VHH binders against Uncharacterized protein P37. Designs and how they scored, part 5

Target 1, 216 residues: Uncharacterized protein P37, of Formosa agariphila (t2kn95)
Amino acid sequence: CDLEPQEKFRFDPEVDPQFTFGSMTTWEWLQTNPNDEFGFMIEAIKQTGLQDMYNSKTETYTFFLMKDPNWTNNGPGFFSREFNLKNTADRDPKEVFEDPAVDLDIVRNYLLYLTLPIYVDQGPDHLKTLDLPYTFETLSEDVNNQIMTIARDWNYVMQINDSPDLPTGNLGKINVPVGYHNYIFSNGNSVAHIFGLNNNGKMARRYKFGEPKMDF

## First folded at step 2 (VHH)

Design l05 (framework vhh_lunsekimig_d3)
Fold by ESMFold2-Fast, scan of step 2:
Structure l05 (fold): chain B 216 residues (1-216), chain A 123 residues (1-123)
Amino acid sequence: as target 1 above (216 residues)
Amino acid sequence: EVQLVESGGGVVQPGGSLRLSCAASGFTFSSYWLYWYRQAAGIERELIASISSGGSTNYVDSVKGRFTISRDNSENTMYLQMNSLRAEDTGLYYCARLKYSSGWYRGTPFDYWGQGTLVTVSS
């Protein structure tokens, strides 16, 4: 079973709800997620040897997590093509990543690219102004793909690599929105943001001052 | 200049066989993974079979046991032997070379494609 989130939705128009899981790690949460949405993510982490990173209680990370459709579907943009995983939605993740057509070194580096060695939540501490991209160094080991830009759009949604002035050393525009912000793990040492639509297939929304707290 | 040319498509009855060929030029053929993709009307191209530079092969479930991919490095040609053909196998068949699919992490791989060869399995 998974721990219930401790923090409720805030009435801050700049910050989506913050969910805290106490001492639970990102890795523990992925494996106990009640909606079973991270089969490919979990298997990719196992096959690339990165579970200790996601399971850290002491190191500081920001993780960008991909739900199964971001890996396997025709439509979510470049991830399924980059990993050579188009049209694999109905296959067992273990069988897919054991297929020699899938380059695990590419998968490993993209997981590192989607990880920052600092704490960046959706709020204004790092992302001060709307529609302005801020540049962050990732854990990518590829000198050609080390940096990520993050901007908050006018709805306060994180947009990754979505800038007309995209700097060199970037993966290019990620055509899939961040649907869930501010999942806080490892006693506050790590935060995760999740690509995709929210639980009902809708985009995460900004919460205006005065709106009632959600009971989830 | 990379060039891929497919041949061998045609009209066949269900249960029949076809052999597709992909003749390649303009690159070191033996060093690359090569792929067969299929596109039905109104549907995006799907990967159906792959072969590594070392000869390892992979197939989507719907063609396993029926299709065989192979390569002849001396002739710079890749093949797809298609047996027990079904109506759902109808479509354009493309050979492809994925540039930088292995060992390059720029997020901008380039695919090279042939023009396609039509396979029609009659009802």
Scores: ipSAE 0.000, ipTM 0.097, lowest interface PAE 20.1, mean pLDDT 74

Design l06 (framework vhh_lunsekimig_d3)
Fold by ESMFold2-Fast, scan of step 2:
Structure l06 (fold): chain B 216 residues (1-216), chain A 123 residues (1-123)
Amino acid sequence: as target 1 above (216 residues)
Amino acid sequence: EVQLVESGGGVVQPGGSLRLSCAASGRTFSSYALYWYRQAAGIERELIASIYSGGSTNYVDSVKGRFTISRDNSENTMYLQMNSLRAEDTGLYYCAKGTLYKPSWTSYYFDYWGQGTLVTVSS
């Protein structure tokens, strides 16, 4: 019997790692992360006044977190895409967010777009079928960018907005690789997933992080 | 399970107005996104307007400023107010339900489609 197709199509969330942090909040984890990979994410949250959301112990959220290269890479990075602002990788995060090119209302709505008001982990509870995208309403206040699609692929990679027919428009395609999803915070009230990067600080599959088509 | 029934279609002159209604039965009307699609003869069905559970709306460029989508959660009804109608707006209009847990753009992923209501804009 050839078991390779069955192995590839099985649902097995027990094999895919889950990281539990007890009562620690997403905000506390970002601040104490030993690799210091979230300097721009932390500053974005501070600059937009969203600390309480990421620090909630009582509200339920799913957060998508951006490592520094997701903000700073020329071309696919947030600053390059949204503001045509390049060469930000070696600048102080506070200096970049205070740059006249950066619109903090756009940054705030992007963080809201990366936040769901429900708990969605990389597993079959909400993402029941492999390779099938599911639609979720985000906290975004932008009328053109209210929803996100999430799919589990057969390799247990989380695929975000990986469909050309979806009404999401702005974020574009991105992934969360194995090992970077299911960071469980706030006694299970919140979960965070971390966008993928390859060995040289770029996205592993060069998926774009979005298109700047927001309309307020 | 939710069932959707469209009504309000008819024949109008260019520049006229129509209001379409989409009546739903079921327990969870307020918790999902609702959509209007249209299908013209020889053209594939296209999404024209959406309204999300929180009341936010989206439109395709060809209807922006002319059409208004709205919902009444107490009546389990969604509406499409169509103003300044053009010959190109002629077609069957369908309402569709998307859920937070299913893709919203293809018929395969909707739980329910209505039967459609015909809109004809006379030349």
Scores: ipSAE 0.000, ipTM 0.117, lowest interface PAE 18.4, mean pLDDT 73

Design l07 (framework vhh_lunsekimig_d3)
Fold by ESMFold2-Fast, scan of step 2:
Structure l07 (fold): chain B 216 residues (1-216), chain A 126 residues (1-126)
Amino acid sequence: as target 1 above (216 residues)
Amino acid sequence: EVQLVESGGGVVQPGGSLRLSCAASGFTFSSYALYWYRQAAGIERELIASISSGGSTNYVDSVKGRFTISRDNSENTMYLQMNSLRAEDTGLYYCATYRTYFKSPTGEYRYTFDYWGQGTLVTVSS
């Protein structure tokens, strides 16, 4: 036992960890405010035909949004690392995803894995206990990689797939920074969490050099 | 009214097995994480196993590989299967769950345990 429960509670101040964008959809937000930071994410969504999912006003989703590669801070970046791109010198997302060596069905399934069909913010409604992972079904169509574990730690950091007992697949953990959570869209129907990986939070390297796809 | 009731404790010889049950009522069982704590005489309660609402499990190192926590949402019951019992496993076993949080001044959320069972005694002796 490495955590100690609090047996008594004297007060519970309201916390608002949420950033609300009214009727704006996740897709509209990606296009306007952080467009320069999400070039690969936006292009992956376009190329896989998933724009309507991110642009929904009526469906409930939790989205995990990946920032563009930054070789200095994030190494090769999320998409470059996961898809083991053969041309690492060029960073044009359209060129990357239009390469016939990139399997768009695998890219599509990865985006589905990064989407939950329910509303999960960083707050205590779903992530009730600190340092303990909770299991969520994703929209992934791969029976071996349908489940994501999410925990929040003492520093208010969301830990994804950070469990030695992950029940399915072998995707590595994703570490997300404090303050990049709870972006609420579509009049409260969707929430997004934003991350760019650093060296300590990289997903497992699943591909050999020159191999253009994930191990789904 | 929320209630947790443990059962299944008893006296067993070293190397034996016991299965503890925790029957819950008064709340939406499937929505809550559940915990097993152990208390030896004169020692504070120690968390030994947990199971999340989604079924993910964790164990303290001393029981890993010997104990298995599980839940049956249709029966509103959580279990602890204890195998290869040792003298040091002797103690009162409590099940617990929580319903609320406090955000600390440093920004992190802290949990509190609002509901505890009465405890069930496990004695491992020869």
Scores: ipSAE 0.000, ipTM 0.098, lowest interface PAE 20.7, mean pLDDT 68

Design l08 (framework vhh_lunsekimig_d3)
Fold by ESMFold2-Fast, scan of step 2:
Structure l08 (fold): chain B 216 residues (1-216), chain A 122 residues (1-122)
Amino acid sequence: as target 1 above (216 residues)
Amino acid sequence: EVQLVESGGGVVQPGGSLRLSCAASGFTVSSNYLYWYRQAAGIERELIASITSGGSTNYVDSVKGRFTISRDNSENTMYLQMNSLRAEDTGLYYCAAKFYGSRTPYYYMDVWGQGTLVTVSS
């Protein structure tokens, strides 16, 4: 049995697109998108001092980028869930991160958990076998929450931390559907994948950033 | 019915200037996200500049300080002012819009212009 020809027969450029942005950095690209889609991500990066990492032209990274979808039947966006806010769509991200109940060290570790020091796209280079999770070390500085599992499935979705052997990470199960993976930046040195609840993302938290907010 | 129409392209000498206009019809530019893309011969289409609903602007490194994106909500038009043009700026320039609340992936724009040719020659 030879699996390589079967693997090649399953590749579909229309279903598994590659988006290339030349010398543009991940940070520069985030600035070119609507604030309401990445407003919390951008502010979190600024508040935690991680801008230079996302703006690198020479270092190799894989970034998982959180988008802030508008309120839907599936619930609030990432920061609404982590901070137990009813709705963040109409809130200034700066005001959210200025709340003294929000621990910026926890926010920083979530961003580092969502960053790999190697290049991993949705393809067979690192994710060799379909429906098989592969383990990667993240940049998280929390020794109890350093690893992430990534699998690509038969529907060309990246499944993160969706395994019965799931480690206790900073971020639970998430997925990156078709159209949201393989955004290539920094002359090919970095790649970004986008997730959020609005695109059928399934996200579970490991801890809360602050005490629950009642009467929101 | 919903469309963007570019104008202002042409031939210019290195170091010259051009101003591109992009007129919207069937929707308003106010509160929407507006972009300029460039496509050189044999090169993939590249995002060059953006302006958000709030007026915040961003540029790729190669045009920063030389190009300025702006919009006039009253005229329902966006602009790209191009100064100190270089031979590598030659290409087709497209304006594009992404509607507030759009659910398409970020590379997919809700509206594209037809493109306008800019040639920088000596």
Scores: ipSAE 0.000, ipTM 0.164, lowest interface PAE 14.9, mean pLDDT 72

Design l09 (framework vhh_lunsekimig_d3)
Fold by ESMFold2-Fast, scan of step 2:
Structure l09 (fold): chain B 216 residues (1-216), chain A 123 residues (1-123)
Amino acid sequence: as target 1 above (216 residues)
Amino acid sequence: EVQLVESGGGVVQPGGSLRLSCAASGSTFSIYALYWYRQAAGIERELIASITRGGSTNYVDSVKGRFTISRDNSENTMYLQMNSLRAEDTGLYYCAKHPSYWGTRLSYPYDYWGQGTLVTVSS
């Protein structure tokens, strides 16, 4: 159904809702969405050479996937804030990533930060206690942005980086709203959680690979 | 606790090659991201290369294209293949893993292991 808008999936907390896609990889699933859903995420993955990670059928990953802004937003939130870009929603994603202000090493590290080397769903297996943040190692190669905290709250929202224990230069707070948890790919080897624009705060300052955080 | 032991350092002429090894004992490190750090005389220890569980690699610009990091999880060993060595590559090389990534709160989750292995590039 090429012309019907995609209905938002309802997450029902009284049922254990899992969105399963069999052998389909996260990368294959991203390609089935229109450009205005994940155009910037797809282009970021292509520009940084990370397709094989998102296309894996054998490795275990948790992915946090960033949605494109809707037509009322001024650019793709996180990228707009980090690179001081304006009105990127109306631009071809390829043109945005070719902007001299965009540092592809930082983009690559953001994608790695949004990826865990283990399977973490929005459930009690790893997130055992409500409103308690658990610390996870990301695939980030930036010494200033290596860990992520994840908590499930009483409203079934996945709260990311809502912890006082993170370094001041770490990525800021975001959340995964109800209905965007537990997209299961690669025969159950990977799970994805989706977040959109207009989440909490701006991303914290990033340091280039090999540059330590400078305390004031 | 994973204990890591570095080896493979030595004296080499400019333009030469060395392969460093980092071997784990006591438990597997296949679930960890792994790092090579370098300490040169008079400067702070710096991260020079990393490899994730999935095999994604990154390098500091000064070694990009010359060094290759790899891992063999079945042997609990990580490697750093160093080609086209320069005098500036002289230093003590350390391997490290991330600490436990479940249930632990960390600010900078990198651990240094062992005494390192010395690389000297001189004629």
Scores: ipSAE 0.000, ipTM 0.102, lowest interface PAE 18.4, mean pLDDT 71

Design l10 (framework vhh_lunsekimig_d3)
Fold by ESMFold2-Fast, scan of step 2:
Structure l10 (fold): chain B 216 residues (1-216), chain A 125 residues (1-125)
Amino acid sequence: as target 1 above (216 residues)
Amino acid sequence: EVQLVESGGGVVQPGGSLRLSCAASGFTFSKYALYWYRQAAGIERELIASIYSGGSTNYVDSVKGRFTISRDNSENTMYLQMNSLRAEDTGLYYCARDQGYRYLSTGYKPSFDYWGQGTLVTVSS
């Protein structure tokens, strides 16, 4: 066309909307969220002693945040299925995580698995659309479950662990919400991506009768 | 032992069609994601299409609607059907396999070594 050669290095025109929160930390934002939809995430962070990580102003992190259980979205919600919790959509998060049946070491390591020690956003500078899956080491302390793969498809949807030959444990393909917005915190030192359970199929298929869940 | 062999390239007029094939050996074909890359003179190698082990596909916008990637697990072969070819589609087309494991914290740019030798596509009148 009339385009210069260097424009062919761009895979497609990128629309990269960003939500910036200045010096506000991920932890501060979670507590002030107007929809009050992160109650279980907040309580899991508190119970596992990870508050300072999410509240950091100086360390660099990428966080994957999970919304509260919702009976209308993929059953009892992500926390119910992932941590083998029951009736979580209508229960106090504090009561759920204080249940002796819940292993807080497993919950803690799962939150660490959902945290990268580097800044990775859904833009062309970090996660280019339709590029090969990017492979990252997470903060997980389980030597069998330390790796996460991330790719952005042609719909700008982030696909996690969509590389079947990687030993990523039992964490299956996870769709993030249809929006591809970056939530940028801590003066740009941290970014958050929000899991949604609005997409049927891939997440629900992970929890088919008899299928294993994450084992750490 | 891992081998990918491309074929089907050639010279075609604008608006024409070509079908590329990638014959694989040395690994369990059905378990891997496979990719088509394109490289033209003076231009960085670019990913144009991908197909995952489960059959889902992705395309770069410039080829979407014109190219179709597919796989035949029984024949250990991946295909790229190219329709409505344009002069800008000229280049070497490489079949590539997901290496399985890459740590990309530096530069965030994937590097890929399990590639075939390439097949040349020339779109010219």
Scores: ipSAE 0.000, ipTM 0.131, lowest interface PAE 15.5, mean pLDDT 69

Design l11 (framework vhh_lunsekimig_d3)
Fold by ESMFold2-Fast, scan of step 2:
Structure l11 (fold): chain B 216 residues (1-216), chain A 123 residues (1-123)
Amino acid sequence: as target 1 above (216 residues)
Amino acid sequence: EVQLVESGGGVVQPGGSLRLSCAASGFTFSSYALYWYRQAAGIERELIASISTGGSTNYVDSVKGRFTISRDNSENTMYLQMNSLRAEDTGLYYCAVRWGYTSKPIYSAFDIWGQGTLVTVSS
């Protein structure tokens, strides 16, 4: 029988770069970023009680991370609309999430939905063919909304839920592509990908702008 | 070779208990969330319980508080402890894992299924 390790020897020149952080967890990395990039993500994780998930050194996860504009933008953005957080860009994240008008259960469920219990990088090991959606389980606690589809498009971004294969009642297409990939944490047990486009909203390609920020 | 094998089904009276087991082989068990489904006569297969890699659990309302899902990564086995069984719990019970590594779109949430084990609750 063919085993998964045998497929890892298949050469694919289209694999995106990998950014490794040794034993650093996704949570520890988030703490090193400038406040203008992940302030809302950090506070959302704290307020929903999910810090230990992002800080795991032993469990295997794929995380999809949101930068501050994804939470707060005033345009037709997906997450700011879903969380009802439009026009909050200039507010302190802690003050925003402590506002009783914000539904932390919705925020929590989305963070769980954006977390896979397996390792999925931007590459052909898991996403073998460009423009083809692959189905994955999520950590969502809603039994009717537990799956995600991921496709690598021609511009080397991940498209989430752009597939007719989603069951009725599942979260539909996320109209924000995942344009930053393969931030590897927890000694290779976790990988993170980040929503957004390179170059002021232009479609991302294989080569990304800059490396993940680290400050020790 | 990837496979899941269920065991522990049987006939039990209302109010009784059963423990189902699902033995896995051919994959890195600890890297995947695991699921229990149930199929009663004449109705579609439904997801009743799930457990994440980190041990977080989810249940449909009808079994919440009565069923407990657990996993043992060292033995590559997951369990479903069923207490306070009711006639409506009768059905075929399947364990499942979503493989996620496919070369084409799929129309199902889960790629790998066990053979099923029958649970009958009758007086």
Scores: ipSAE 0.000, ipTM 0.121, lowest interface PAE 18.6, mean pLDDT 74

Design l12 (framework vhh_lunsekimig_d3)
Fold by ESMFold2-Fast, scan of step 2:
Structure l12 (fold): chain B 216 residues (1-216), chain A 124 residues (1-124)
Amino acid sequence: as target 1 above (216 residues)
Amino acid sequence: EVQLVESGGGVVQPGGSLRLSCAASGFTFSNYALYWYRQAAGIERELIASITSGGSTNYVDSVKGRFTISRDNSENTMYLQMNSLRAEDTGLYYCARSKTIFGVVTPRYGMDVWGQGTLVTVSS
């Protein structure tokens, strides 16, 4: 055989990738990945009337975007787990958010909690020192849950709400690994970071029988 | 100080009615899901009825069609209207608030504020 095996190129793990999408908005980008990875996020945004925020070309935002579940054993997604509903991984997002037991004002405030009114990427502009959490005010209107902590660690992972200084507690730890941060939209006015349930970008919560799953 | 205070318990004959009230203070009442629990002699405390901040209600099978949960956000008060009372409805009734950012009704989310309880006795 004339062809020899070649070592495939690998990206340097020290590189901090940035993904740029020109004038495309975060909302437009979510729509180009139709329901395959962001079904619950898209439906939550629609049901709470927050499309204009995600579709802004002029306002400055940092968005934390939730992926649908991608478990090996088809486990529940973040919204389904927080709502504590049965058959969670197989549920239609529209069915979940139209369930009268679900309070859309709380869903709306959680999306606002996942949004900062400033531009924070995985870099030193706001996250000056590695392995040190910095405190940010979110857009949440819930007086018990307005604060998010963000750190960039030595592995270039964004650690959200992994801080002893968090004033309200039980906000849910979010990890955003390399490849899932710094999605730049709206001519550089917005940046998005992606998290979810899987081997990559995991939601981590400490749950004990009888304890609240999200406590501010 | 965050508080829930029940009232309206008493003695009633089978087939009678009672209305329980749960008065809240020290927090933004409209932002929380609220719950009625019952504890009968020799039985664990159980969730009877629930109401989300948006007004959606849920009931255990044994009280469906007989009990109605409601809330008045302007008065910071939740109610439980109990009709067609049975001897097995006798117990201490507690109101409670959930400690979650989602208004979904489930005992798994846990309760962070409880009332002191009000006694309901159904007897001839």
Scores: ipSAE 0.000, ipTM 0.126, lowest interface PAE 16.3, mean pLDDT 72

Design l13 (framework vhh_lunsekimig_d3)
Fold by ESMFold2-Fast, scan of step 2:
Structure l13 (fold): chain B 216 residues (1-216), chain A 124 residues (1-124)
Amino acid sequence: as target 1 above (216 residues)
Amino acid sequence: EVQLVESGGGVVQPGGSLRLSCAASGFTVSSNYLYWYRQAAGIERELIASISSGGSTNYVDSVKGRFTISRDNSENTMYLQMNSLRAEDTGLYYCAKYRSGTYWSPTKYEYDYWGQGTLVTVSS
């Protein structure tokens, strides 16, 4: 009755918290966002025919997810940065991806590049040593850029393609670090990580959608 | 020289089955991401099935559970097994390997590795 919860001390110092969603798929979770922060990601998935991949309960995947562009003062967003898209802040995502200037096969291949056919969480199981990049095969269709390097830094943030010593094919460093980790879906078959940092820029923190609070 | 040759199309009644083949030359099917597209009269090309370099498969909802994509490494050939065919499955079926550029541009590009297609007709 005077016992303090051990949940405060259950996490390894080298491992970020893990969020489990039971049988919920990554696709189902993307659609639960109350602030519409994944509108472009959802539309990109629909337009490229990859919904079944994100909605799988039986296949094993690691997904890297992109939030919508920052709409404040019409600033550049992740899609604007990665695909050199213009004037996306005030547009419907459907209008953007239906624009004939947008090559959906380039978008599709990039989503496949941001997907691993194995389970890789932010932790020591696959990323054993801090500040050491590890090489992974992606689902990319281009045999020249099928690999990705992932490193954990001392702030437990994932750095993508941040190693000149390892082959990364034709894709360079992704300049947005992966600051939200270990969203576990599909009965543990899939995990998702989200690009971005917290508002303070010092430590990555979890973005919470329907996650029960550990606090009283 | 990279080439893809589709075969196995034909006329079949609703509820029937067909197996399509895609014979590849100039690259290896075992380690590459490959996909099947279809195009019906008056509609856009639709991605229906894919198989990753790691062997993971994906399907659009309209064919999931009815179609199965596979490959035979010894024959350098990809297959699409189609079961429980419906009238709306009628169309030209293509196998493809997209050649992405080194620059992430939204500009439309030509697809380098399209086969000639094989016609599937499901009778009403």
Scores: ipSAE 0.000, ipTM 0.125, lowest interface PAE 14.0, mean pLDDT 70

Design l14 (framework vhh_lunsekimig_d3)
Fold by ESMFold2-Fast, scan of step 2:
Structure l14 (fold): chain B 216 residues (1-216), chain A 124 residues (1-124)
Amino acid sequence: as target 1 above (216 residues)
Amino acid sequence: EVQLVESGGGVVQPGGSLRLSCAASGRTFSIYALYWYRQAAGIERELIASISSGGSTNYVDSVKGRFTISRDNSENTMYLQMNSLRAEDTGLYYCAATPSEYLKRFGYSPYDYWGQGTLVTVSS
């Protein structure tokens, strides 16, 4: 007799709520978001020519989406923190990314690092065991930032790069949980996760990736 | 992308020492987990030593205490110091790199990089 069949046939409850948008793409949703929360991410995507990736109806992707800074409660979001070199709350995203000091190849690879070429949601299909990190290859072309670790905890929150086995790199450890919801786009071919959401959709924490080492 | 080239193989008498090197071309491999494999004639390729990006080392029991794996990220080079060599250590030695020790442990490594191999012969 073996005990593995009992453990193997255990199933975790489905993550709920799921937000399903039918044939709408991630790109279409970002631009029509009623709270206008993704201005820096939208502009980064436009400036780097990655619209077709986010707008795909046929390719499979997992996208990690970062909201604009909330200077009242949560401070600057990731793209504003990294690329708003004048560090001002009122700077237009287009002005930030058109600054000659901002390297759009770095911006592009940050977006590619936040994209997986497979469908990974907060359920057990890829994240089979609670509290166990799983390693995923990102679309990043930066040899120093190619992989991401993802674990789901007992609250069905994703923990990104919170693993002792994660190699040291430009985007190192991210220990800010992704929110509870799967945003399902492109007839189920893509899913998106939003950084820093807590209960009721509020962003409770600032983002901090590992310090850039800039070794290309 | 990374290319790996092994060097340092040769013929040595039992009880002797060799140091193998594995050099990466043009890019740092500091984020990679690195491995030494060996293959003897008629035997499956076996993992003998590993070093994680964080510096943690592991060895197969047959080489523990005799072999030391190390890395020099400033030189983009990994080493295998082999002491107290035995006839059973004869074989073709390969270096390999993967983005994560975790990937190799759990059998998912689509971006594994391999060297061409270097021959080690322990004979009198």
Scores: ipSAE 0.000, ipTM 0.104, lowest interface PAE 18.8, mean pLDDT 70

